# VHH binders against Probable 3',5'-cyclic phosphodiesterase pde-3 (pde-3), part 13

Target 1, 352 residues: Probable 3',5'-cyclic phosphodiesterase pde-3 (pde-3), of Caenorhabditis elegans (q8i0p7r281to632)
Amino acid sequence: RYDTRELDTDPDLAETAVWSFPIFQMSRKHPQTILSRLTYNIFQQAELFRIFKVSPIKFFNFFHALEKGYWEIPYHNRIHAADVLHGCYYLSAHPVRSTFLTPKTPDSVLTPPHPHHQHSSIMSQLSTLELMALFTAAAMHDYDHPGRTNAFLVQVEDKKAILYNDRSVLENHHAAESWKLLNKPENHFIENLDPAEMKRFRYLVLEYILATDLKQHFEIIMTFTERLTEIDVQVETDRLLIGKLLIKMADINSPTKPYGLHRQWTDRICEEFYEQGDDERRRGLPITPYMDRGDAQVAKLQDSFIAHVVSPLATAMNECGLLPILPGLDTSELIINMEHNHRKWKEQIELE

## First folded at step 4 (VHH; framework vhh_rezetamig_d1)

Design u15
Fold by ESMFold2-Fast, scan of step 4:
Structure u15 (fold): chain B 352 residues (1-352), chain A 124 residues (1-124)
Amino acid sequence: as target 1 above (352 residues)
Amino acid sequence: QLQLQESGPGLVKPSETLSLTCTVSGGSIRSSDYYWGWIRQPPGKGLEWIGHIYYSGSTYYNPSLENRVTISVDTSKNQFSLKLSSVTAADTAVYYCAREYIDSYTGWPEFDYRGQGTLVTVSS
């Protein structure tokens, strides 16, 4: 039901090149189609329709059905999925300064060190199949999210927690249900992949979605840090690890955005948490920290989240040169924004 | 069609608390896309933003007024309210309630709908 000519000429989609992409403004303009519109633009930019002979009809059938399956809840909705997809695209497409992505001068030529190093994008080092899997996984990663945490689902013995034995409950659910949706004949936009490509695509999509489980957060960072001196982008498992860092960074990107975007994401997640706290109260359960709307601690929540979750990942990626640095800046705008936002929350805590 | 309507006393004595309520009709305050705010215009001066609230209860105030301002929301009544304590003659203004969104970069408020305004005079 899309006019592809309208999508090909939409000037708003050109702003995907900017980290501060105005996702909420775009969502107000296109509330029903923000995810499918953005996914189409990214697939076109990466030439995925041509390379994998993707049917535009089946593509739109799938991504329209996918975004419709996201709930109308404050945070884990289609806008979040579109935002994570944009983050994966931005971080993969922009040049980065990492030495393991930027090949050195050929053996036949020895030159003195240059102050301006060559730059390469992560996108140039991943296969087109790996890129399609990353973008597809980003769009799928929170499919059918109920606005409750894994811990809550385990505590109440939700059907999903029983099915997945309390392990990565939501992430398994998102992966399984979005894959079932993709497998419907009318949605099967990957139908022209050969059997080996199909098997690899499924493996990559699953690994990327499961990597968004925050219980895996520090294990993935540590694995990356331990491998850093020996990372080889010719090795498939090292490329998989880099892809996991991208989707993880994109999933928790909010503090690395300009304050206005970060504040909107903060207000949305806090309301979703308060809805869980309300549910816990109705059930006679203890209210999870930060989920009591009668005892709001927004600044403390954000201080903790930035210090203990976002900063460890963003700093590790920045130190190895995996974050884009804009011309004229000494460091990534993600780090600049994160430090600015963190200071604002710390100041708010001091004021009470 | 969305409509906002201010209500409250038009006269407040110095040192007392100014209390106004905004009733929203034609739309729900339980919207993730918007904030609900207060703006005032003193006689002969420009508009001054007071603060706004997200339906979660999260509040953001103009730093110059924050020590005197409380904004609250009642989603069951589709209303939000302003309390401004320790009023003086300088608080005499037309008060407007508004539906607001925020700039993605700065977080500064912008609005698309406002009420008709209500004059509040601070006088004995």
Scores: ipSAE 0.570, ipTM 0.850, lowest interface PAE 2.2, mean pLDDT 90

Design u16
Fold by ESMFold2-Fast, scan of step 4:
Structure u16 (fold): chain B 352 residues (1-352), chain A 124 residues (1-124)
Amino acid sequence: as target 1 above (352 residues)
Amino acid sequence: QLQLQESGPGLVKPSETLSLTCTVSGGSIRSSDYYWGWIRQPPGKGLEWIGHIYYSGSTYYNPSLENRVTISVDTSKNQFSLKLSSVTAADTAVYYCAREYIDLSTGWPEFDYRGQGTLVTVSS
């Protein structure tokens, strides 16, 4: 049961302000409601219920149905959705040093900087509608995931691959099916948006979910780095780009967490990969690299993933000042954790 | 309810391999939320963690024991097993199998369910 007084005083939600949020401990205490509980807390903190006149009944109907539609699979389950949502919240709410977050105006050219400037959060520069769309997209982004890759679905000619013409197959499926779920009258928590807000919200949610397709990874990073000198937070497309970086960083966050959390996510994704490898073996197909449970290459997988996927995004965001830096630190804890975890995996490679 | 039960020889000769099996009932070993592990308590001493396994087959061992320890899992039988090679009198202990989760700060396990324990004596 969703007693909002219980949620408002829940000690399991007290640590949402820290990057090392104990997601698995929270999941063990609330295994059926972790996503809806966390989404409620974040919406409440961002005042989205008041601003958009969100019905709590329809809100809980939707997010309960949404998390129930995540499969009981090792990695792409409701805990992952909750973790990505937390990442989006953390990265948007904490102060960052990026100079382009302050709107460019003629007046800002004439006003001298304060001797002791205050850092601003990404949340302060995005509209409340954009924030609601980002958090909603994070919760939706892997809805109904089957525990198989896009490449596998294309190879076996799955009905989803046929429907989406082999392009962003899972991401289109997540977006379409979660949106159908939202459109049910009992789930329609966005019903009080005006028609323009409704159209904008749908556009933003779709763009954010589709940005999680790793085939778009380097194109999005390159688009961002090419626009660094031109970025203007008054421009809707530049705010959209920043939001895409946030959900992408949140989606692949595991290597930027303390080792204990990163190890748990690693065990989960490896088991899900091994389940795909088992399925490929049953079908008489070649086993995808790193998915053979009889030939485990965990450290090499993580070394490659960090070096070629996570680090390019995290360093690009860090260099432009979009990652939070905690008091007393010279750089983001995400970078510190990522470098520590990467070294640990490299040391382990010699033993495999 | 979840129950874990240890089985195996209660007496092992020095230099031989100690072999124990844990049978899990009332719940599945194929759970992404948990690790399945072994802990022991020598007479008059505290608990010592031996190692654990994720149902995928991924293993983590106590560094002080890792050269002698092998943990394996058989998800079809809902069982996991411990082999400890080259035993000495110091390996005499009550051995427990356990369901575990990871402590975030240390990477070490915490236990929520444990078997009743089985005494293994290393003696000629």
Scores: ipSAE 0.006, ipTM 0.499, lowest interface PAE 9.3, mean pLDDT 88

Design u17
Fold by ESMFold2-Fast, scan of step 4:
Structure u17 (fold): chain B 352 residues (1-352), chain A 124 residues (1-124)
Amino acid sequence: as target 1 above (352 residues)
Amino acid sequence: QLQLQESGPGLVKPSETLSLTCTVSGGSIRSSDYYWGWIRQPPGKGLEWIGHIYYSGSTYYNPSLENRVTISVDTSKNQFSLKLSSVTAADTAVYYCAREYIDSLTGWPEFDYRGQGTLVTVSS
């Protein structure tokens, strides 16, 4: 149970406006409730409880049950879900300089922190239903993750791989199981949406979760880049595309954080990979690249991941003005941190 | 029955451009589900990813090779090609073309079909 007055005055949640939010410190303080507490704070900031007449009881029933359904594994746990949610909130709430976003007069809820930077935020261009769907999808996106890859599940003919015909196996599982959980009467915090809003909310949540499948990574970036000169934020499909970029950037955000946070995420994903490699060895299967505990290649893994996955997305978003630029900086802190971290890993490779 | 086949010169002189073509049969390059890429294996070393292309023409390259690599696609011929400029002895390798997808956890290109490979030696 939560006292909402305590959540409204929680000093730990006050720093959600900062990219370097101390997620691991907050998870140590609130190990059982970090996801539900952060989701409440974000819903409150976006006025979603008032706008959609969300029952606090059903809200906490759902997000507490959702949070409990994440496994206690090194990387794909409730802390990762909370981190992705924070990333979606940060990237949507801060003003950006994109030329296809129309500047709006801020209201009292979403007033920019720095008045002389009067650029539009992505949040000001998305509907409140789209925002609720994005934040809900971020919280759901890795629900019931087993700490193994899609490729591994296909290779061992896991029940989920059979059910989903080897296609976006985990992402379909996360979406389906999270939705079943939401549909329980005691959890159904969206019960006051009208039928059209319910249909739209479900569609958006599914599209956002499925967009986290890295097999779609380059296709989504290219679709965005090809549409860049004709993007219209009045068009629902273009707003959906922007939302997909946000959740994707939030999902792979680690290299764009200060090195200390990035290193903690790196240690966690490597340990989860090594647990899969150990499982593959026990099964007599070939060990997946970078998952052999006896042949640790952490710097090469990170160099590759930043160069081939994170940088293409972050650079595309930066070049079109979708990343926040803080006062006194020439570019986004996400780009500054990513370039610093990438250089550090390259230096480590050269010393080997 | 998807098949990929590399073709091109097996010998390239230092400072020249290495040019290879991959011919795809039994399936179409005009697929939104896949990327078409090049990987190489130098003698006594592991596999190195060079880059890939989407059927629309959008490319992503290994940063270590980015300034020397061009990958192109010809959807009408169901082919894609690699050009690697300013070659040195270090570029001697078996070159493979491959159909790729991105592994959802590692972010690394996974290959479900590969060509048989073609040895390219850089020597005068």
Scores: ipSAE 0.000, ipTM 0.185, lowest interface PAE 15.0, mean pLDDT 87

Design u18
Fold by ESMFold2-Fast, scan of step 4:
Structure u18 (fold): chain B 352 residues (1-352), chain A 124 residues (1-124)
Amino acid sequence: as target 1 above (352 residues)
Amino acid sequence: QLQLQESGPGLVKPSETLSLTCTVSGGSIRSSDYYWGWIRQPPGKGLEWIGHIYYSGSTYYNPSLENRVTISVDTSKNQFSLKLSSVTAADTAVYYCAREYIDFSTGWPEFDYRGQGTLVTVSS
């Protein structure tokens, strides 16, 4: 249904190479197709259509159906899915300084080689199947999100909480429902994978989506940190662990963006939280911290989230050299932006 | 079940270092789901969060106190400790150790278990 020539010549998609990708501007231009358009561009850049003989018709059937299944809610919508997908692509495609990644081998060795020419990307260490699974998982990871937290769904005994026994309720739901959607014959863009590839792809997609459960956050960081001296990118489980770090960092990326983008995401998550608080009040339940519209604590919310969730992951990834450092910068743009945004929120708390 | 117990001197002189230890029983400090933290309540005032530690040794401190605070963990003894340097009368408070569960949807630390509290008086 898309003219691929229009997608191939779209100048907005060229900006996927920058961390400050204008996701909201792109979303305003393409409100119904932002996720499918971005996914197409990334699959083209990674040559996934050619390598896995992906039908463009089935591809667009799936990703269009997928983005339509995201609700029109303030934060956990198709724009968030597209943003996380972009984050996974950016972090995997850009060269990083990590010493455990295999350096790029030049076609001809010129001595002495420039040190930066020896840097490798995470993308070069993951198989193309692992990359397709990572990007697909990013697009799927919040499919059919109801704009309520796991804790809320457990408290109200939602059907999903009963089905998944109160454990990773939303993440299991996102994975299961998006996989059912993919399995429809008209959507089955992975149909040309062999049986072993198909089994591996499903395993990877599930592991990546389940890794977005923030309850897994510190377990994954700790597992990585404890294994850091033993990390071997030739080992499948170590590549899986790196992929989990990528999707997790992409999922919580907002504080690592320039303030203007971070503020837009902040306004959206706060409104979604207030909608939950409103629902809790109607039900006679205690209002979850930060979800009371009548007691806005935006600066404290962001200070807490950056300090307890984002910074531990971003700092761990930065210290092992997994975050890109752009020419002319002393450290990762993600760290610079995160520290700037964190200072602004701390200053706002002091004024209250 | 899980219990936390503060221990340390109840009286500290101005300019000295306040040192407290929290002993955890009925559960392990080696848990990926939790931070282990310190909070205090000065007489007649609200609770003030001091900082926390992950079992790996990773710390985050209240910026208002960070230049004076050190939190350490000993997983073999199932204990974590607070050192607050250069104390003044303003540091007089009941000090609590706590297990912090992060509401990961909001990032807000929830204290699901606290010690009984220990009064520390800073007096000449």
Scores: ipSAE 0.015, ipTM 0.469, lowest interface PAE 6.7, mean pLDDT 87

Design u19 (from a1 with P108Y E109G F110M Y112V)
Fold by ESMFold2-Fast, scan of step 4:
Structure u19 (fold): chain B 352 residues (1-352), chain A 123 residues (1-123)
Amino acid sequence: as target 1 above (352 residues)
Amino acid sequence: QLQLQESGPGLVKPSETLSLTCTVSGGSIRSSDYYWGWIRQPPGKGLEWIGHIYYSGSTYYNPSLENRVTISVDTSKNQFSLKLSSVTAADTAVYYCAREYIDSTGWYGMDVRGQGTLVTVSS
């Protein structure tokens, strides 16, 4: 389906090394293949094809089928999946200052160079299997999303809510359906894993996808904060926890991007929310806060989201040294961008 | 093939409201990748961005015009509209509707615009 030589030489994919990766420009250039193209580039950079004897044919069969299974909805589409994948790659590959990561020289396949030997990347501390699971989970994490919230699905007694007993309804659905897709013989790019690797890979993928449920958000942050002084990267459960922080930060990254990107993501999620509010109105249900198209409160939504969801996670990760700090900056560009964007929304509230 | 067409009065009196509509054909205004905007060119001057709207109804205006501008969208008619209040002779310009896009580095520009419609503010 692809000419891999074209992918290996694509200059647009070189921008994966920057947090402000031009995802929307890239999606306009490759509207039907953005997710599979980025996944290929990341797997290639991490040498996952060589290490796990991944068939390029089965790889592209799976990720192309996965990408097509994302709906053409405003926010939870293939572009969001590609963005989360990029976030996981960026946050794992760049050097960070955290002392519990045990400083090591990054692998030669890592694109961002390590400026000082005292700094290490999360990628250098996770196994290659854990990295493959993280990137695969990021690509899968919103597979077949219907453009409605868990709360809505529970309220209307959707088939998925009944199947999963109202618990992590969408996240269970994303994990189960994407795994069924992977299990098709033509898609089974993990076929050369040994039985122990296969069992561990499945466990990791499931845990990462389920961690994206915002109901688990504060429990995961609290667990991490409570363990911070005793965290040990030799312990598999502590590495799993770090991976959960990465995919969670990547999933809610929008406010930590430059305003231009953040605004585009904001417009997309607000329209998807308004489509749910429209559906609620048609059903005679009360409209969920912030989902009424006739009573738009975009600035208040973003102020609340940043203050109560994004900032707690970003601040916790920044304080323990898990966010990259670029040369010439006193703190992470994620924090700089988040504070800038938060101020812009507060100013807009004053005008409303 | 996507086409945009402006419509509205070519003559508006001072202090009145300038009202223009843009009709989109050959594509849907319900597109998550684009914004729908208004730009004008006064005689002998450069282009001035007025504002744009996302199909959700979210609007962004040029701060210099914000107190006078309203942009609205009607997704059922595949149209979006401009209202500019309290016009003066300085608002005389060719008005264009456009499909716009932005990226991480800011504004990338417009990929489609209408033919333009001349609006003269005169008694």
Scores: ipSAE 0.206, ipTM 0.680, lowest interface PAE 5.2, mean pLDDT 89

Design u6 (from a1 with W107Y P108Y E109S)
Fold by ESMFold2-Fast, scan of step 4:
Structure u6 (fold): chain B 352 residues (1-352), chain A 123 residues (1-123)
Amino acid sequence: as target 1 above (352 residues)
Amino acid sequence: QLQLQESGPGLVKPSETLSLTCTVSGGSIRSSDYYWGWIRQPPGKGLEWIGHIYYSGSTYYNPSLENRVTISVDTSKNQFSLKLSSVTAADTAVYYCAREYIDSTGYYSFDYRGQGTLVTVSS
């Protein structure tokens, strides 16, 4: 427990308004409470405490228990959860230029809005329940991650792989275990939702967490692209799809950050991968490519990840106007950073 | 049930273009979940990734080869093809076509691969 007045005046939390939020500096300052502090700030900014009559005591009980349930592993820890939450908040809160979002038009405007000049935030088009579900899902999405891949868990016949029949093993585990944690009476900060809101909230949280399975990556992008000419933010399934894009982009955001932040995330994921490769060697299993500590190919891994995973999503979102563009820039900061980081890795491959 | 089969000339002259086709059977190439790629193994060396294509025509190539490589897809024939220009003896290898997917780690991997076809660059 800590004083909410301290949270309301924390200058580090004010920096959540920028994409280059100094997550690692903040995590060193608040190593045990980074996730709960950020979640509190975001809930306050979105008026969620007032709207849903959220108990601050139960809120902090849940998010403290949640972040303590993240393992002390190099990448899939509470800092990653907080980073994904920040990404969801940033991408939803900042104005974007997508032509399918409902423009905010003042009653006194005499000239009809021209599509070229329309912009609005995604947050203004989603319900407050959908926003609470998105932020809660972001905080939950990697809960109790063991620092091993779905493929590894399937290969070793882990209890979780058996339980979930080798399908979205980790994502199902994260959703189920974090929901059990939320359902404890002392943690149940959603207790004042009515039965219909509760059912909808659970559905949304599950859909968002399951969308982080990268096996669904291209299907979700293609579904969005096929619907682009028919997208209607009044339709709840289209709002769900937009929310899935937000949490997916937030989950893989590292290459879209300035190089210094991207390099720190890269070092962390590579170390976690090497720990899996070490485990595979101890078990007499073939070492997964890029997970052999004795044959490091960091630049090739990042080149592949950016080209095959991050760029397809970021480019699709940018082309439909869903990425924020800062004053003075011709395109999204995310695209500028991604292209810069990709070039640096390609240059490093030429030297290796 | 999915099978991939390489076809094309086993001998190519230096400076000419190496051309191979992969025929996919038992499944559709028009899938949002997969890329369709080419890999090679020169004699006595490890596997080298060449590039891949999405069914929409979007390509990504190995930077060391990109100025010489073109990959194309024909969804109506359920095929994709490789062209490698300006070949030298160093391009002598067994060439494989493969179905590529991105797993939960963001890593590119293969679940199906052809039997491989030897291409020798010699006069």
Scores: ipSAE 0.000, ipTM 0.210, lowest interface PAE 13.1, mean pLDDT 86

Design u7
Fold by ESMFold2-Fast, scan of step 4:
Structure u7 (fold): chain B 352 residues (1-352), chain A 124 residues (1-124)
Amino acid sequence: as target 1 above (352 residues)
Amino acid sequence: QLQLQESGPGLVKPSETLSLTCTVSGGSIRSSDYYWGWIRQPPGKGLEWIGHIYYSGSTYYNPSLENRVTISVDTSKNQFSLKLSSVTAADTAVYYCAREYIDSTGWPDAFDIRGQGTLVTVSS
């Protein structure tokens, strides 16, 4: 149990407004509570405790239990969950230049009387229930991750792969187990939602977690780009789609961070991959590409990941004005960092 | 309680490879929160960062030295090592091994623990 007054004035949480939030330094200061502390701060900033009459006791019971259920593995641990949560908060809270967040104008040329145009945040366009669901889903999204890929679990016929018929195995597991945890009476911080809010919250949380399955990655991007000219933030399904883009961008954010943070995340995922490769070798299985400790190809892995996964999403979001652009910059710092990091990895490939 | 201790030859001839080992005691080198690095100080000059390694074997080197530097880690012995090839008199320095934090602003030059340092003289 925490003293909420101490959390409300915590100087370590003051930098949640910056993309380069020092997540690893904060994790070293608060190794057992980084996820629950950050979630509390974000809920407090978004007024979610007041709006939904959230019990602080049940809130901390849930998020402390959730945080403990993350394994002590190199990448998919509580620090990653806290980082994704921060990404969702940053991307939703900062003003963006997207045209579909402004009132729809008639086909005729209509210029506002005032020369200054309003910039809006995604947070101002989503309901508070949708925001609570997004932040909760971010905290839950990798709950009880075993440090192995979906493909590995399918290959070894893990009990989870059998249960979920080889489809979004981990993401279904994360959603189901974290939801069971939330449903315990002592953890049920959403108890004061009305029945309609409760059904909607569950639906949103499940959709957001399932959207983190990289197998759905290009389908979600294509759906978004196909609807871009018709997107309407008054339509629930369009707001859901935007929320899916936010959690997906937050989940794969590492290449869009300054190199020092990106390098730390790279080292962590590579070690987790090597642990899977070691397991595959012990089982007499072929080692998955990039998971052989004896044949490290870190720069090629990152080049491929940025070019084929991160850049398509970040570019699509940037082109429609969904990424924040800071004063004095011509484009989003996420794009600047991604291009810098990608170039650095390509240069390293040439030296190897 | 974590301690770092350098070991290796105090004298290396020009054109040879400098080889140093750092032994970690009082804690495990298998830590996801730290890099393990090498820093040197030439006589009468400031500190120069050489490079670091993650316990997985992933390395990052000072661009000025990267063509001559190799850092390796042996998690079973709780050790990490530096090899610096083609040494010259300019490589004469006190060499320190260090545990390093990642700074959110980019370069991980912040370190919380250093060894005592070992003087390496490059002379014929």
Scores: ipSAE 0.000, ipTM 0.181, lowest interface PAE 20.8, mean pLDDT 84

Design u8 (from a1 with E109H)
Fold by ESMFold2-Fast, scan of step 4:
Structure u8 (fold): chain B 352 residues (1-352), chain A 123 residues (1-123)
Amino acid sequence: as target 1 above (352 residues)
Amino acid sequence: QLQLQESGPGLVKPSETLSLTCTVSGGSIRSSDYYWGWIRQPPGKGLEWIGHIYYSGSTYYNPSLENRVTISVDTSKNQFSLKLSSVTAADTAVYYCAREYIDSTGWPHFDYRGQGTLVTVSS
């Protein structure tokens, strides 16, 4: 579809090291290929093509098919997938201050040797297979999203809700359909994994995607906080838990971004919610809170979302030293941005 | 190709409401990537941003004009409109409608604008 040399020299992709990555500017320049371009760059930076002998042809076949399967809806589109992927990469690659990232024993037989030996980054403690699974899961995590909530699909008895027994309906759909897409011979970029690696990769991808279900949000945070004193990065299940925190933080990252980026994500999700409310009205159903276009409560929605969803996760990760802190700052820029944005929304509520 | 066209009365009396409509052709207002806004240029002065709207109905206004400005969108007609209340001679300007985007700080930028329409505030 394109020459890989063109992607290797793309100056827009150099900004992936910055939390305020200009995702929307990149999307305006490359509206049909933003996800595949970013995924390629991240795989190159993590040396995944070399390590797992990934075919560039099959890689691009898969990621082009994947991003084409994202709908052109306001929020849950290929740009969101690319943004979550960037968040996972940023949070894993930057140094963090957490003391439990230091191995408790000098040797380990759990994980193949990792080529990136940064001692204080999460990336240095995850295997290359775990990293490939995390980045692939981030790209897949909202595949074929219909712009409606799980609750709506359950209420209307959508075919997906029946298939998945009303449990993590969309997340199961995203995982299953993106995996079917990957399994097509022309898309199977993981074909050179051995059988044990293949089984583990599938397990990791599935666990990461399912972790994005907000109904699992507080259970995952609680499991993490209960294990804080016992976390051992040599243990596969503890590394899986850390990976789940990364994809969850990346999925709900918007309030932790500079205001202009956060505002663009806010406008997008509100429109997608209003489109559901419009659909509910046409069906004669009660309109879900915050989804009535005629009764917009944007500031109250964001205040509630930050206070009850984003802050509990970001604060838990920050307190254990899992969020990057840039030189010259006393805390993570994610926390600084979140507090700034939360204050703006609270001020707007006072004016309404 | 995307085209924006302003329409509305060219003369408004002091204390009344200035009303303009922008018709968009060659592209849809139902675009997640852009905002739809108004900019004006008073005689002998620079451009002043008035405000913009997202197709959801969410509005953002210049704080200096906020109490007098209402921007609305009609996605079925592919149009958006400006109402500026309590006008004075200082509101005399060429008014432009524009397709806008914001940067990471929230500052507006535009890539397309209409040809402009002169609105004179006079008795």
Scores: ipSAE 0.738, ipTM 0.900, lowest interface PAE 1.3, mean pLDDT 91

